# Ledger of designs, part 7: VHH binders against Protein STRICTOSIDINE SYNTHASE-LIKE 2 (SSL2)

Target 1, 353 residues: Protein STRICTOSIDINE SYNTHASE-LIKE 2 (SSL2), of Arabidopsis thaliana (Mouse-ear cress) (q9slg8)
Amino acid sequence: EGPKHGGESMLTVQIPDFRLIPTTGALGPESFVFDFFGDGPYTGLSDGRIVKWLANESRWIDFAVTTSAREGCEGPHEHQRTEHVCGRPLGLAFDKSTGDLYIADAYMGLLKVGPTGGVATQVLPRELNEALRFTNSLDINPRTGVVYFTDSSSVYQRRNYIGAMMSGDKTGRLMKYDNTKQVTTLLSNLAFVNGVALSQNGDYLLVVETAMCRILRYWLNETSVKSQSHDNYEIFAEGLPGFPDNIKRSPRGGFWVGLNTKHSKLTKFAMSNAWLGRAALGLPVDWMKVHSVWARYNGNGMAVRLSEDSGVILEVFEGKNENKWISISEVEEKDGTLWVGSVNTPFAGMYKI

## First folded at step 1 (VHH)

Design v02 (framework vhh_vobarilizumab_d1)
Fold by ESMFold2-Fast, scan of step 1:
Structure v02 (fold): chain B 353 residues (1-353), chain A 120 residues (1-120)
Amino acid sequence: as target 1 above (353 residues)
Amino acid sequence: EVQLVESGGGLVQPGGSLRLSCAASGFTFSDYAMAWYRQAPGKGRELVAGITSGGSTSYADSVKGRFTISRDNAKNTLYLQMNSLRPEDTAVYYCAADYGYDILTGPDYWGQGTLVTVSS
């Protein structure tokens, strides 16, 4: 679809006919990763499971769980009620040197599980893990094993993420965990930091700031000209047509960004006037429930592919499938196939390019 | 009281150059993405070039390498440098502003337009 108000887009919006792959019994295949052998994808679900797709059998198998305490976690109930004890795995990445799967869990912090799966364990010392409140995304440098990860808010947990969005919260952090077993904060004061992706050569990170509708470039290479920047970062992309979520490198160049909710004049006004959201949060209203009802009727999931050097939009698509895509969190491209996920859907999408 | 006022249009021969300016007032210019659109006779409006609040630029394929968009936040002014002009570049050129630069929903504010005619 072209622009709504008179102007014509220089880009054609694609509407792929995705094959929908149900995630039996749970919601929210939010992130996808493939293992060292190219098998998968693996994805995390609303009940604390990580599942693996077996392409030859066209089925999911249970691979890992966030915790051994599983009473009441699975089955047909509101998983949001139990995710603080069952876990809610969001971001995933493999350490290629060990075969370990690292998990960014919204309640349990940074977890990992070995290459054969099973019960995940906390990576960080207890006191550092307790300082994490909303761990969201991660990526691993395959050469160094350094884990880069985001924590979206130190005030709001996932079950109250609307509070982070509406209040003008800027307690988000970008951090690293290295082979010296130390956590270093690379950036702080971020507004609902979300996706993170390492560049192909490992010299920078792209970091999604959902509440600012922008993507930052953080330079890791001390010899880079851009490392002379104050705070060692710059704006990579801004003014995106929706709220950016996860970010993943495309093998065709650039980065795929899932866009959760499309902008409107009302959301643009609200974003420019944060005091309105803070005032609204003072009302005795369940805003998570209000948003859930609104998204059911008005949600429109989409994604963009951004150029590597300038962050210019190269491709745009909408998820349709009879309006079943109310949001898109991530696009993972592998061997000519797009895997598309959302934190809110009971299915993954698959499309062959 | 938001205003976008374009200037610099005119008649030019094929191969010539023009520089368009857009003076913005009534909003915080540095917070907005800016764009140039054009409309040829009998056609719809087409996005020509865009620039984000951070300075990242994008161009329609038909103008890449020939046109350069830039901004001066201190002067609240947007520019379009047009080189190697062709008869098919003949159009009314519109300055546009959008909070968040939403290419799918179109701009929030439009200028009145300035005519560029490329003719011998």
Scores: ipSAE 0.000, ipTM 0.126, lowest interface PAE 20.1, mean pLDDT 82

Design v03 (framework vhh_vobarilizumab_d1)
Fold by ESMFold2-Fast, scan of step 1:
Structure v03 (fold): chain B 353 residues (1-353), chain A 120 residues (1-120)
Amino acid sequence: as target 1 above (353 residues)
Amino acid sequence: EVQLVESGGGLVQPGGSLRLSCAASGSIFSDNAMAWYRQAPGKGRELVAGIYSGGSTSYADSVKGRFTISRDNAKNTLYLQMNSLRPEDTAVYYCAAEIGDYVWGSYEYWGQGTLVTVSS
């Protein structure tokens, strides 16, 4: 049913000439958000900072940090070595009732900081936050204040994400945190759950399941005529040409999805047969380092815009193969401009449509 | 149909004060972020001040410390208290509401505006 998206698109693949905007001594502007004034974007970096772009001054300013204990966090070193103490902010969303910026941090869980910035604090009670291992993405319902968020694995942290991808791990969860100060698990047993986005009217969530190369639709109202099952979820898109990462609404309709790494017949076979990955993980090899070396020479990021109702691919673009766009994590569209980010690049991309 | 009706504009001397009001026609008000925009002659519209549904506020740097945005959810009315007015504040002021769109800056239900002239 419906069109397959596994690299069999008949759409013209575009290669935009992105303006590259270097980050401030750190890499990985993975997610972008704009504030109530339409200012920004804000983005999280490898050293635990959240920075804000000032378009009129063409520069980044430091807006927030994940923790007050900043010694050894910034500077010219491999931030992967310190991110478990300095934080690694991934997903970002503003609460429209308070102006607070909520942060999905890969090591520190669900954080927030006020509208003037500063040092972020943990949102959840300590025991609930300590149960989070790899918090990745979030979105906030502006009418209800409910925070929807993903935790990619209860076994693997971000620094070991290849273990989650290769082992057949299915400990990912979609959760909500509401005004009763309670966490509810909406979906469990997900294979590297990643991006999450609310629909325009708040009727459903789109949830990225990276290791399955698919996107699920979770209906938030049980009376919706669009619900396909009594469990309130269905497959929205599958067979994508790459591993989907973050998902964001497009103001032109539908959703942008960053595709981190291209998906091939060999990777499909490997991902369908977890015993291969588990066997490889048993070898004395640093797979994170192997991947980073490979990606530097062979990585090529991609993004797709999916239709609102049916998940049909409307647009496709790829980054340049000259090691500039080794991966793409997110596309944020604002006022005719695409902001493109990657967890692995020392720059953000900007392209005017 | 949703209406936003601005009032309270007028002619004022530099250093003077005005209070603008925006009356909203019902249920869109209490759950939505609201904002004041202005458009000076020959310029595009710019955001002046915003208020979240919970009462937190944000201001453009040019008006910070001089203007105060507030809301009365029981009356479905948004206010802009403007103090220490300058000739540069001369503009038509518009009320806007953000409705169920998660993209910042997607304001709908623009009113007709109210003219503020600051002249010596």
Scores: ipSAE 0.061, ipTM 0.522, lowest interface PAE 6.2, mean pLDDT 82

Design v04 (framework vhh_vobarilizumab_d1)
Fold by ESMFold2-Fast, scan of step 1:
Structure v04 (fold): chain B 353 residues (1-353), chain A 121 residues (1-121)
Amino acid sequence: as target 1 above (353 residues)
Amino acid sequence: EVQLVESGGGLVQPGGSLRLSCAASGFTFDDYAMAWYRQAPGKGRELVAGITSGGDTSYADSVKGRFTISRDNAKNTLYLQMNSLRPEDTAVYYCAAGTSDYLFPGSYDYWGQGTLVTVSS
């Protein structure tokens, strides 16, 4: 009887006419960040490049690459076949004190590059980096330099993420990397953990659990009373109208959440009957291809802005089918402009509010 | 035949208070979620506060602790008590009614004509 996200369909209030900005021969601008000077956005692409938008010239420039081994990475081919060698940068965040760009790479783990760009290097020691299988999102506390990041599965890599979803995989983790060069696991046993965002005051993290269609709040404040959860986390939002992906703080308050695709009768049925996905994985079928065909026909990207305190939906928009928004991964708001991305599109969207 | 009629808007100094009312008719008020939205000059319409038929409330971060939404089902009336008003609260305030529990413009079926609130000295 109170305001809820589960059990009811969402009404749309706006279908924005985004300016579509093509991404120079690669797809998947999944995350956007701006540097210390407010320049950018920077985004990662399917071929292992990180590119920077030059607003004054209305063009992208190459800023960084995930690895120096670039042969066969760029150009007209199926990048998913080479992304395990070339890198697939997903999450991005700047350390404001150093100007270093940190990169959550789906295959290479946690990477870093200096403020002038170039070839990124691995942040973690080899043994710890090898324990990462699907690094997805990150955020940095600007006061402490602590890096919070997610690893979506210890079993499935990005190229088989449908396998993680269909199997009911719960090997996802939320971790931190701090000034002592230590990695600490904050939460484990998560079902496809994805986006992570630090609150404005640094008191908590919002953590997206995509396979559960929910967002968790993990309290970092060492002086606060523990949450109702004995694991120091609580449910912030659940029953969202689509599968949540990335989460970013809005300068107008609250958090933008990209919703990969809207719920359908089939996805809801599959989520309620986990045995179906496990049984289906035993068949000799390429489920990644099946999903990609289904998504092109049935996919529709959406985004919501949630209130900071209660997770109530404040704003909603949907992408237009005619501009090929089959999914939305992230919304980054900067100086009255929304930057909208998807892991599946060869363009970024820009909308001035 | 559905009507939502707002009243109580006006000019007030920063730090002052106003109470808005919305008189509803033409539908079963008790079954509907109600909300206050506002639109400042040159900006889009945004949620201020919402209340369910059962009395559960939700607020925009910018007004939390300063504004209180309430309803009187016997009188078919929605209220917004606005305290510690700021110049940025200047806007046309709209009453909305809908059958959905979601608190955004598209979830509401009916809208009032609005009442102007100006906060200046």
Scores: ipSAE 0.000, ipTM 0.130, lowest interface PAE 20.1, mean pLDDT 82

Design v05 (framework vhh_vobarilizumab_d1)
Fold by ESMFold2-Fast, scan of step 1:
Structure v05 (fold): chain B 353 residues (1-353), chain A 121 residues (1-121)
Amino acid sequence: as target 1 above (353 residues)
Amino acid sequence: EVQLVESGGGLVQPGGSLRLSCAASGSIFSIYAMAWYRQAPGKGRELVAGITSGGSTSYADSVKGRFTISRDNAKNTLYLQMNSLRPEDTAVYYCATELGSYWLDSGYDYWGQGTLVTVSS
């Protein structure tokens, strides 16, 4: 018999032996996509580059950059100090009809670049793009060309994301950009909205709300709307063992969710006592630096595969191979291989199922 | 450029079997993920089965265990083996390519012209 409501108690946590693929000179392969020919993956890095993996040569090539203004962007320095001018590409998706790569950039908003790469350009008019502060994830409906994307906060930028988490910020938005060249807000008042993924048949979106450790299901058609106190959306999964980050459809069914860090006694206490974070922000302390030190020694990245209809956990793995994975942002499954990334690592992981 | 041509459709009795073939022109077939879709009269197109460039497969719940998708990259040909056919399987079957990274319904760029499968006594 298949797992019922108690199925989670039957799960074994795996610790895969990942092949580590260094990103040389930059951090943070957070999101992965493959191109029209199945080549790649492509990933975005802390210095504003998008790179492409060449499996036959076992090396990365430079594919695109977020901006032409690149002085001081590359090379050995703290990229977090320059990412607001160099860009920080996070989410990636190809438009099937054009071959264009769409990029959710944490500072530059929604960008795109043609199939041969080069310098990316802004998708949205200047006025709309300036209203975006922390663009994080996107997915494209291949049937309609509609781009669904998230903006994690209208107050905090990526370089101060701990401020968004600690303050209890709820200015996150789920938006769409459609064939009429218009942006529509689908959901607002979200607590650090992050990953977004379209269902296989295109009838709903799964939307990660990181600060509440839950995933919402937003229905795109009227026949699938649930009768609830909340309009056109419902809780798909909650009580996850860590902070959910990116979400990607699995070709084996369901969705992979990267869990940035596993819950600890400290993080559970902080989540139960929201006033602590607000009080702490009043202190003259660099909380981003405090968090980075804490995460280096206490971080434990995880991932779960959730069932398509009910959000039940089907698989779990930890990336804690000799403390190499302090966080996991995304799992992309391609041809029996898991590609694993994190915003905080100088490498990508590869594991054959 | 890829051109897709389906064949193997026909009339079959309930419980019978058919094998559909999709011949692709061009030397790039092995790079594409491929799928079979179907469209019954008065209905929208639905995904039946898909196969990645590396051979990973997926199926609609209604056909799982009865249909098998496969590919021969040397012959640039996609197949759908259909067993235990039911009257509800009556439809025009289309071969399609998938471009990109996601397994998404209706996400295919190139389509064949279709082959009719009729399951009736």
Scores: ipSAE 0.000, ipTM 0.109, lowest interface PAE 20.6, mean pLDDT 80

Design v06 (framework vhh_vobarilizumab_d1)
Fold by ESMFold2-Fast, scan of step 1:
Structure v06 (fold): chain B 353 residues (1-353), chain A 121 residues (1-121)
Amino acid sequence: as target 1 above (353 residues)
Amino acid sequence: EVQLVESGGGLVQPGGSLRLSCAASGFIFSDNAMAWYRQAPGKGRELVAGISSGGSTSYADSVKGRFTISRDNAKNTLYLQMNSLRPEDTAVYYCAADVSEFYLGGEYDYWGQGTLVTVSS
């Protein structure tokens, strides 16, 4: 059984000092990563760029792009219309032994670029990369170089992610790419798998199932090569106060989990009545636009820090007034600063704790 | 063809200093980013320091404040000044160049043969 939150002690993060940092010309700093030297953060944007923050100059520089075919990618337009050509970088992780940046791109699969940036290239052979439809998150074991990554759906691409959630899609996968240059499926039949994070000791992965509002723990110490086995995983956390998105280790222990939006009476009703979403998909309605309008007025992003042992909530991050987020995808903690991101904002948040 | 030749390695006592050099040929040195990596016995290669074509530098936390990377574009040479050396700095040091017009995930990086640095305790 998953952990109980009723009666558990929670600490609310009180952050008086914060700064919103515009991403200039593009949306959606989904994930943040710092390089081997502690510089950055780096983040991916809606137009296919990966940018790097220069703290001493208080500006972003262009570091990398997902593809060399960039006509029509940048500038003021609806990037969702071009992201299947331009790329949409989501998850980021450095291989600290090589300095290479690995990128989970929603349309282009698993990519990498060297430590000096430039045009990223596909990591996997063409046939394997074309089997990826919605690559979302990744993490790298610093001892072994093994890349763990998620593909949220084999049916729905990012531009139709509401369809995946409404339909009850369970084609998500957790995979690894190892030193033999092979891809192994560790878990399949996941409901919109999203964030993935390796434990401090490399003993397990935490895997976010957004559509089930839960986090799974997959044990690596069993040398499991099975694609789907309940013997290799357990529920780490469930009953979270919102839809979990990305997950990152905290240097203070535990894991920060971005909660896209906090539950409301409406979202709880919809989750209790799954038939409603399936019936609605039969209508000729753009549900992505309907959701965008709804989220604009009802969105309430938050994040929680979960304990390593039991998944108990240790801290809650939630914005107030002008600092209120419509959604939160990720919290990356570095040297007493929380970097907060969302797929839906033209800015990143920087909070001193 | 592209060649990178490291020199300056040797045996030094803890607290000592060494300057490594990398002589580059076969490409336009001034247009390319350069880096120093190291590899201790039984371990993988790790990035020590990097320098862009424009001269911007970055360092691993373990060497920050002790090591300085620099380049001389007129001499086609990359340097690593190593001060306050420690036994854990013992490794083979490699010069690396990104000479690809389009970086392909490190697949077009060129590596030298390496130069051994031994810090005795």
Scores: ipSAE 0.000, ipTM 0.122, lowest interface PAE 21.5, mean pLDDT 81

Design v07 (framework vhh_vobarilizumab_d1)
Fold by ESMFold2-Fast, scan of step 1:
Structure v07 (fold): chain B 353 residues (1-353), chain A 121 residues (1-121)
Amino acid sequence: as target 1 above (353 residues)
Amino acid sequence: EVQLVESGGGLVQPGGSLRLSCAASGSIFSDYAMAWYRQAPGKGRELVAGIYSGGSTSYADSVKGRFTISRDNAKNTLYLQMNSLRPEDTAVYYCAKVSPDWLYEGSFDYWGQGTLVTVSS
């Protein structure tokens, strides 16, 4: 236990003994979702598949694919080489009224598939969907069917995300797609916008701005003073112990935030010396590969649960499971179980509270 | 508030058919996903079939191809058509309204009193 920010609270960092569940043949169970009847979780993988966990059989089944054009997608290779063809599903959310699964795909934009699975289809008109370059996360208002989603960069695709992080790119957007079939941009000029989560009552969104290590609160409530002004967002949380990735509501209250990697001497040095990133991008070096090697030896994933009102840290854990958790992208809590995922691991973690 | 009342249970021989009904009152039925659960003596409740507000359906593997769930939003009534009944289908069948609160996605706020189905000669 230690004092939290001036002794406000004493927090113990948990180091759970996760059950590791291999994703067999592909990496990166980055996001988890349960269907309206509580089945799942469903998760997206590096080869463009969405798989579903069958708890009674303790196995994954193939549920959906991002596209029917799947030549060279599956099998033992670097999926990053083919994800621009095969898709890379990141964010997932079910529409509770239809049973449709909506997919934020890093290359194919906003997709959906029916409750029986199969080949996903594009939600938006072709021209609007093609304007999405790095669709990352989404959440759906279960009462209205409005889809809120993020596009992390209009310059960099997922395969070059290190470029977005290192260059100081601020082309990220928060958007909504409603039942009138219109796309509205709610926020722009964001630095690697990532996770998005709707509040319990649907009156605000929490929006992760990964490159700035902060979470914004955007007000949707028409009766709110902030939602009626042109500056209708505020900083919800900052100074987090790592780079925030996905954000999900906890049934025990508040929000779980996956932290891709915790801060270290190296990350603090890089953040204080912004010229390093800009200078480095001028070198003939594959920074995605460099980062992968660095993360393999130095990465340590964390997660925090933030309070609903003030973003105060209520719980913390590290994914130390014999140094296998090089990052954590998401924590999904369901019926006393934590499902933990990472964009770069060949397994999901399961921990019973 | 939603109140659920199941009916249509009874004694039937193996291979027979029954149609269960669930009448909902007190709120807008069409806005909710609905489900049928069953519980045999000494066992936990298991999901049998579910139907989304838009009409899409889901079934447990044990009943797929034999049971059909449907809804009549104008009458606020949920149905379960059970065909080719087996002794292992013997249970109390419950109608459930799925919580509209996404925080409790997959959790059921309201259960009916149940209707007994006995499959025996």
Scores: ipSAE 0.012, ipTM 0.437, lowest interface PAE 8.3, mean pLDDT 82

Design v08 (framework vhh_vobarilizumab_d1)
Fold by ESMFold2-Fast, scan of step 1:
Structure v08 (fold): chain B 353 residues (1-353), chain A 120 residues (1-120)
Amino acid sequence: as target 1 above (353 residues)
Amino acid sequence: EVQLVESGGGLVQPGGSLRLSCAASGFTFSSYAMAWYRQAPGKGRELVAGITSGGYTSYADSVKGRFTISRDNAKNTLYLQMNSLRPEDTAVYYCAAEDTYFGWTPEDYWGQGTLVTVSS
């Protein structure tokens, strides 16, 4: 089995003083990507926009939208009510060969937009793209153009993700899309699969399985496969101190993992007793709203950097309460700066290492 | 063994033109993004122009509209066409092979450089 992080740790938890960068009018800069020339970051928002940061002007510009049908998408309403029409971009990655930005959209599937931005279009034929129910994260092999992506559930959409977590849903998939326009399922029966990251040499993927609080390593190269490994995968890390979300390679080695909610006695009890979640879903209660209220007062975002060879924790940080970090979805490290995002905040965080 | 060999540098008058070449060997050239950087005396290296494996290009604001980057995958060669040269373009120009963001290039993926001098 892979390494467990629910045990002892000798590491000091850092509490960085983040510069908060408001996203103006929308929530949820969940994922950050820089284009091949180092410009950005780009991030997706709750209203279906993808915006780009201009560091020299200290402002966001609109770069792309998920759809041309924009009526009712922007403005001071609950975007969860319109995200099934407007899109909810989650994962982002650039294809280095074309300059195209690929988008994992929670409702619209795999999208892409050209290097100058504009209205995104569907990557897959419509029938295949519509079979995707909750597309979450992606990464692209910069030499081959192969797109690796996750679909968190075939039953639950993003607006009902608490249902996926509480029900014990295991319909998540890891898939690839190649230059022959073929989709191949690499792993299935995953419990809320989320972040995916390619290794620097392209010989494995790290795949976040949020509901199991673990990260899997899927080997792409036959020569990299260890002796017996569950059909080319193994547990890379488990027993994490919170629910893992997105995963990104660190240029200092290893991988940053955003942790959405720190574990408590209540969450550990619930995870040990899956029947409780299913029973609770039978009650006439809006669990998305209950979770939102609970997370507002009890949620604290954190992140860990894991060793690339063993998955042991190398660094830990938590968001400050004064900065309203109720969750952290992703940490992107570039040129000595950490960009920190959450699906639930109206701002991004920036911290100079 | 990765090798990059720049050529084409020299002395030109302001307003003149020059074409730099970079011959690549020891790796699958067509799979890599390529870039031109420059370094003036006493300054750090700065990105001038980049080109992806598929031909998408980008330029520093200081050279946009004056310089053109191109590649010939059959010849494993990268080019930089420099027009309307200015004295401030005087620098050693370096070829680099990149498999990630520009500026994340290992030292052994850099060429030795070619000197461009723009003077009256």
Scores: ipSAE 0.014, ipTM 0.438, lowest interface PAE 8.5, mean pLDDT 83

Design v09 (framework vhh_vobarilizumab_d1)
Fold by ESMFold2-Fast, scan of step 1:
Structure v09 (fold): chain B 353 residues (1-353), chain A 121 residues (1-121)
Amino acid sequence: as target 1 above (353 residues)
Amino acid sequence: EVQLVESGGGLVQPGGSLRLSCAASGSTFSINAMAWYRQAPGKGRELVAGITSGGSTSYADSVKGRFTISRDNAKNTLYLQMNSLRPEDTAVYYCARESYGLFDSYGMDYWGQGTLVTVSS
């Protein structure tokens, strides 16, 4: 009886009524981070800004920018057309020892800005940074300062990510940048690698592989778990109800995973038959526009909280409300509040639990 | 293994000043972020001030401009300089060390025993 019987152990799907906090003038607060002092959240936007929420003043302030070349970046236009020159900050993490904010930028690579903000600078040497095509997520080991980060594709950039999904691209990488100032590739041949989160004790990384709808566990000590494939990893979760995006540790235990959109029979069929996407790319069709239209009318963002040891779903919610979350990228939990973000919305969501 | 010992608390009149110290034993003080919390009678524990290993600081709105947090890595000691003290600052003050990258109640924070500060005429 009870929760060990799969068909009788049903989760209640919540549909929270989020407080919407407009980002004013830009889209896509898709990742949130709080500094060491608990201030924020900080989030990255479609025009290359990183903004900070001031709760006492109920407003965002401009904290940082990805580049000093700001001409044509801000204001009411299609930011996707300019993000390759203005930057598109995605993942964020603070180095607790310095207060520096590290930024995974979809076009600029791995960036860093000091604790007072300003213009971010590239962390890696030019040659190494040029090898990054689509830097997406990062996390920092607070004890060692090691930066773990993902690059979703070496072929496709963010503005053509549907091409990566449809083609069955497997050029994604998980990498680290350490205190010896060296970059090491930990995993390669990943299908649209996305979110990465360090375990509470620093023993492993959880790594989101969006195109496979699964999460991998990569052990940082190769003697802890030896994979049958010579890689030190295993499947942590699979068969998720949507496409996983960002992953964040929950202070109540486990990990929140944003699910970009809920699966339908069509998306499940397409994933099982990868040749269909490759065949479709041969047609003279703008698939980014087709997807954009489809997502506006059919998208349904979700989030799940997974257990730390087994990846079992503990909580689930859908963004199906008056505000029409077409996608959810991330859930950041802080002091009994859920901050919810999406790459596609001109607002952040806030929900008190 | 890690021990934090606060000192410097006492009775002070409104408008007065007081300096708290926190001596840390064990290794790694210089690489860890540190903070001061306080708990007044009938209130929950609240963050007063924090400082990173590199010296970057932040303060609660109620103390900003009056309190200054600092650290001496050579002496493994954290300080809180409190100026223009008010009766509402009366509380037990706790030294805390950040662990596991979380500065909240769910992180494994190392706590001291506390030092009482009473602001009364």
Scores: ipSAE 0.000, ipTM 0.164, lowest interface PAE 18.8, mean pLDDT 81

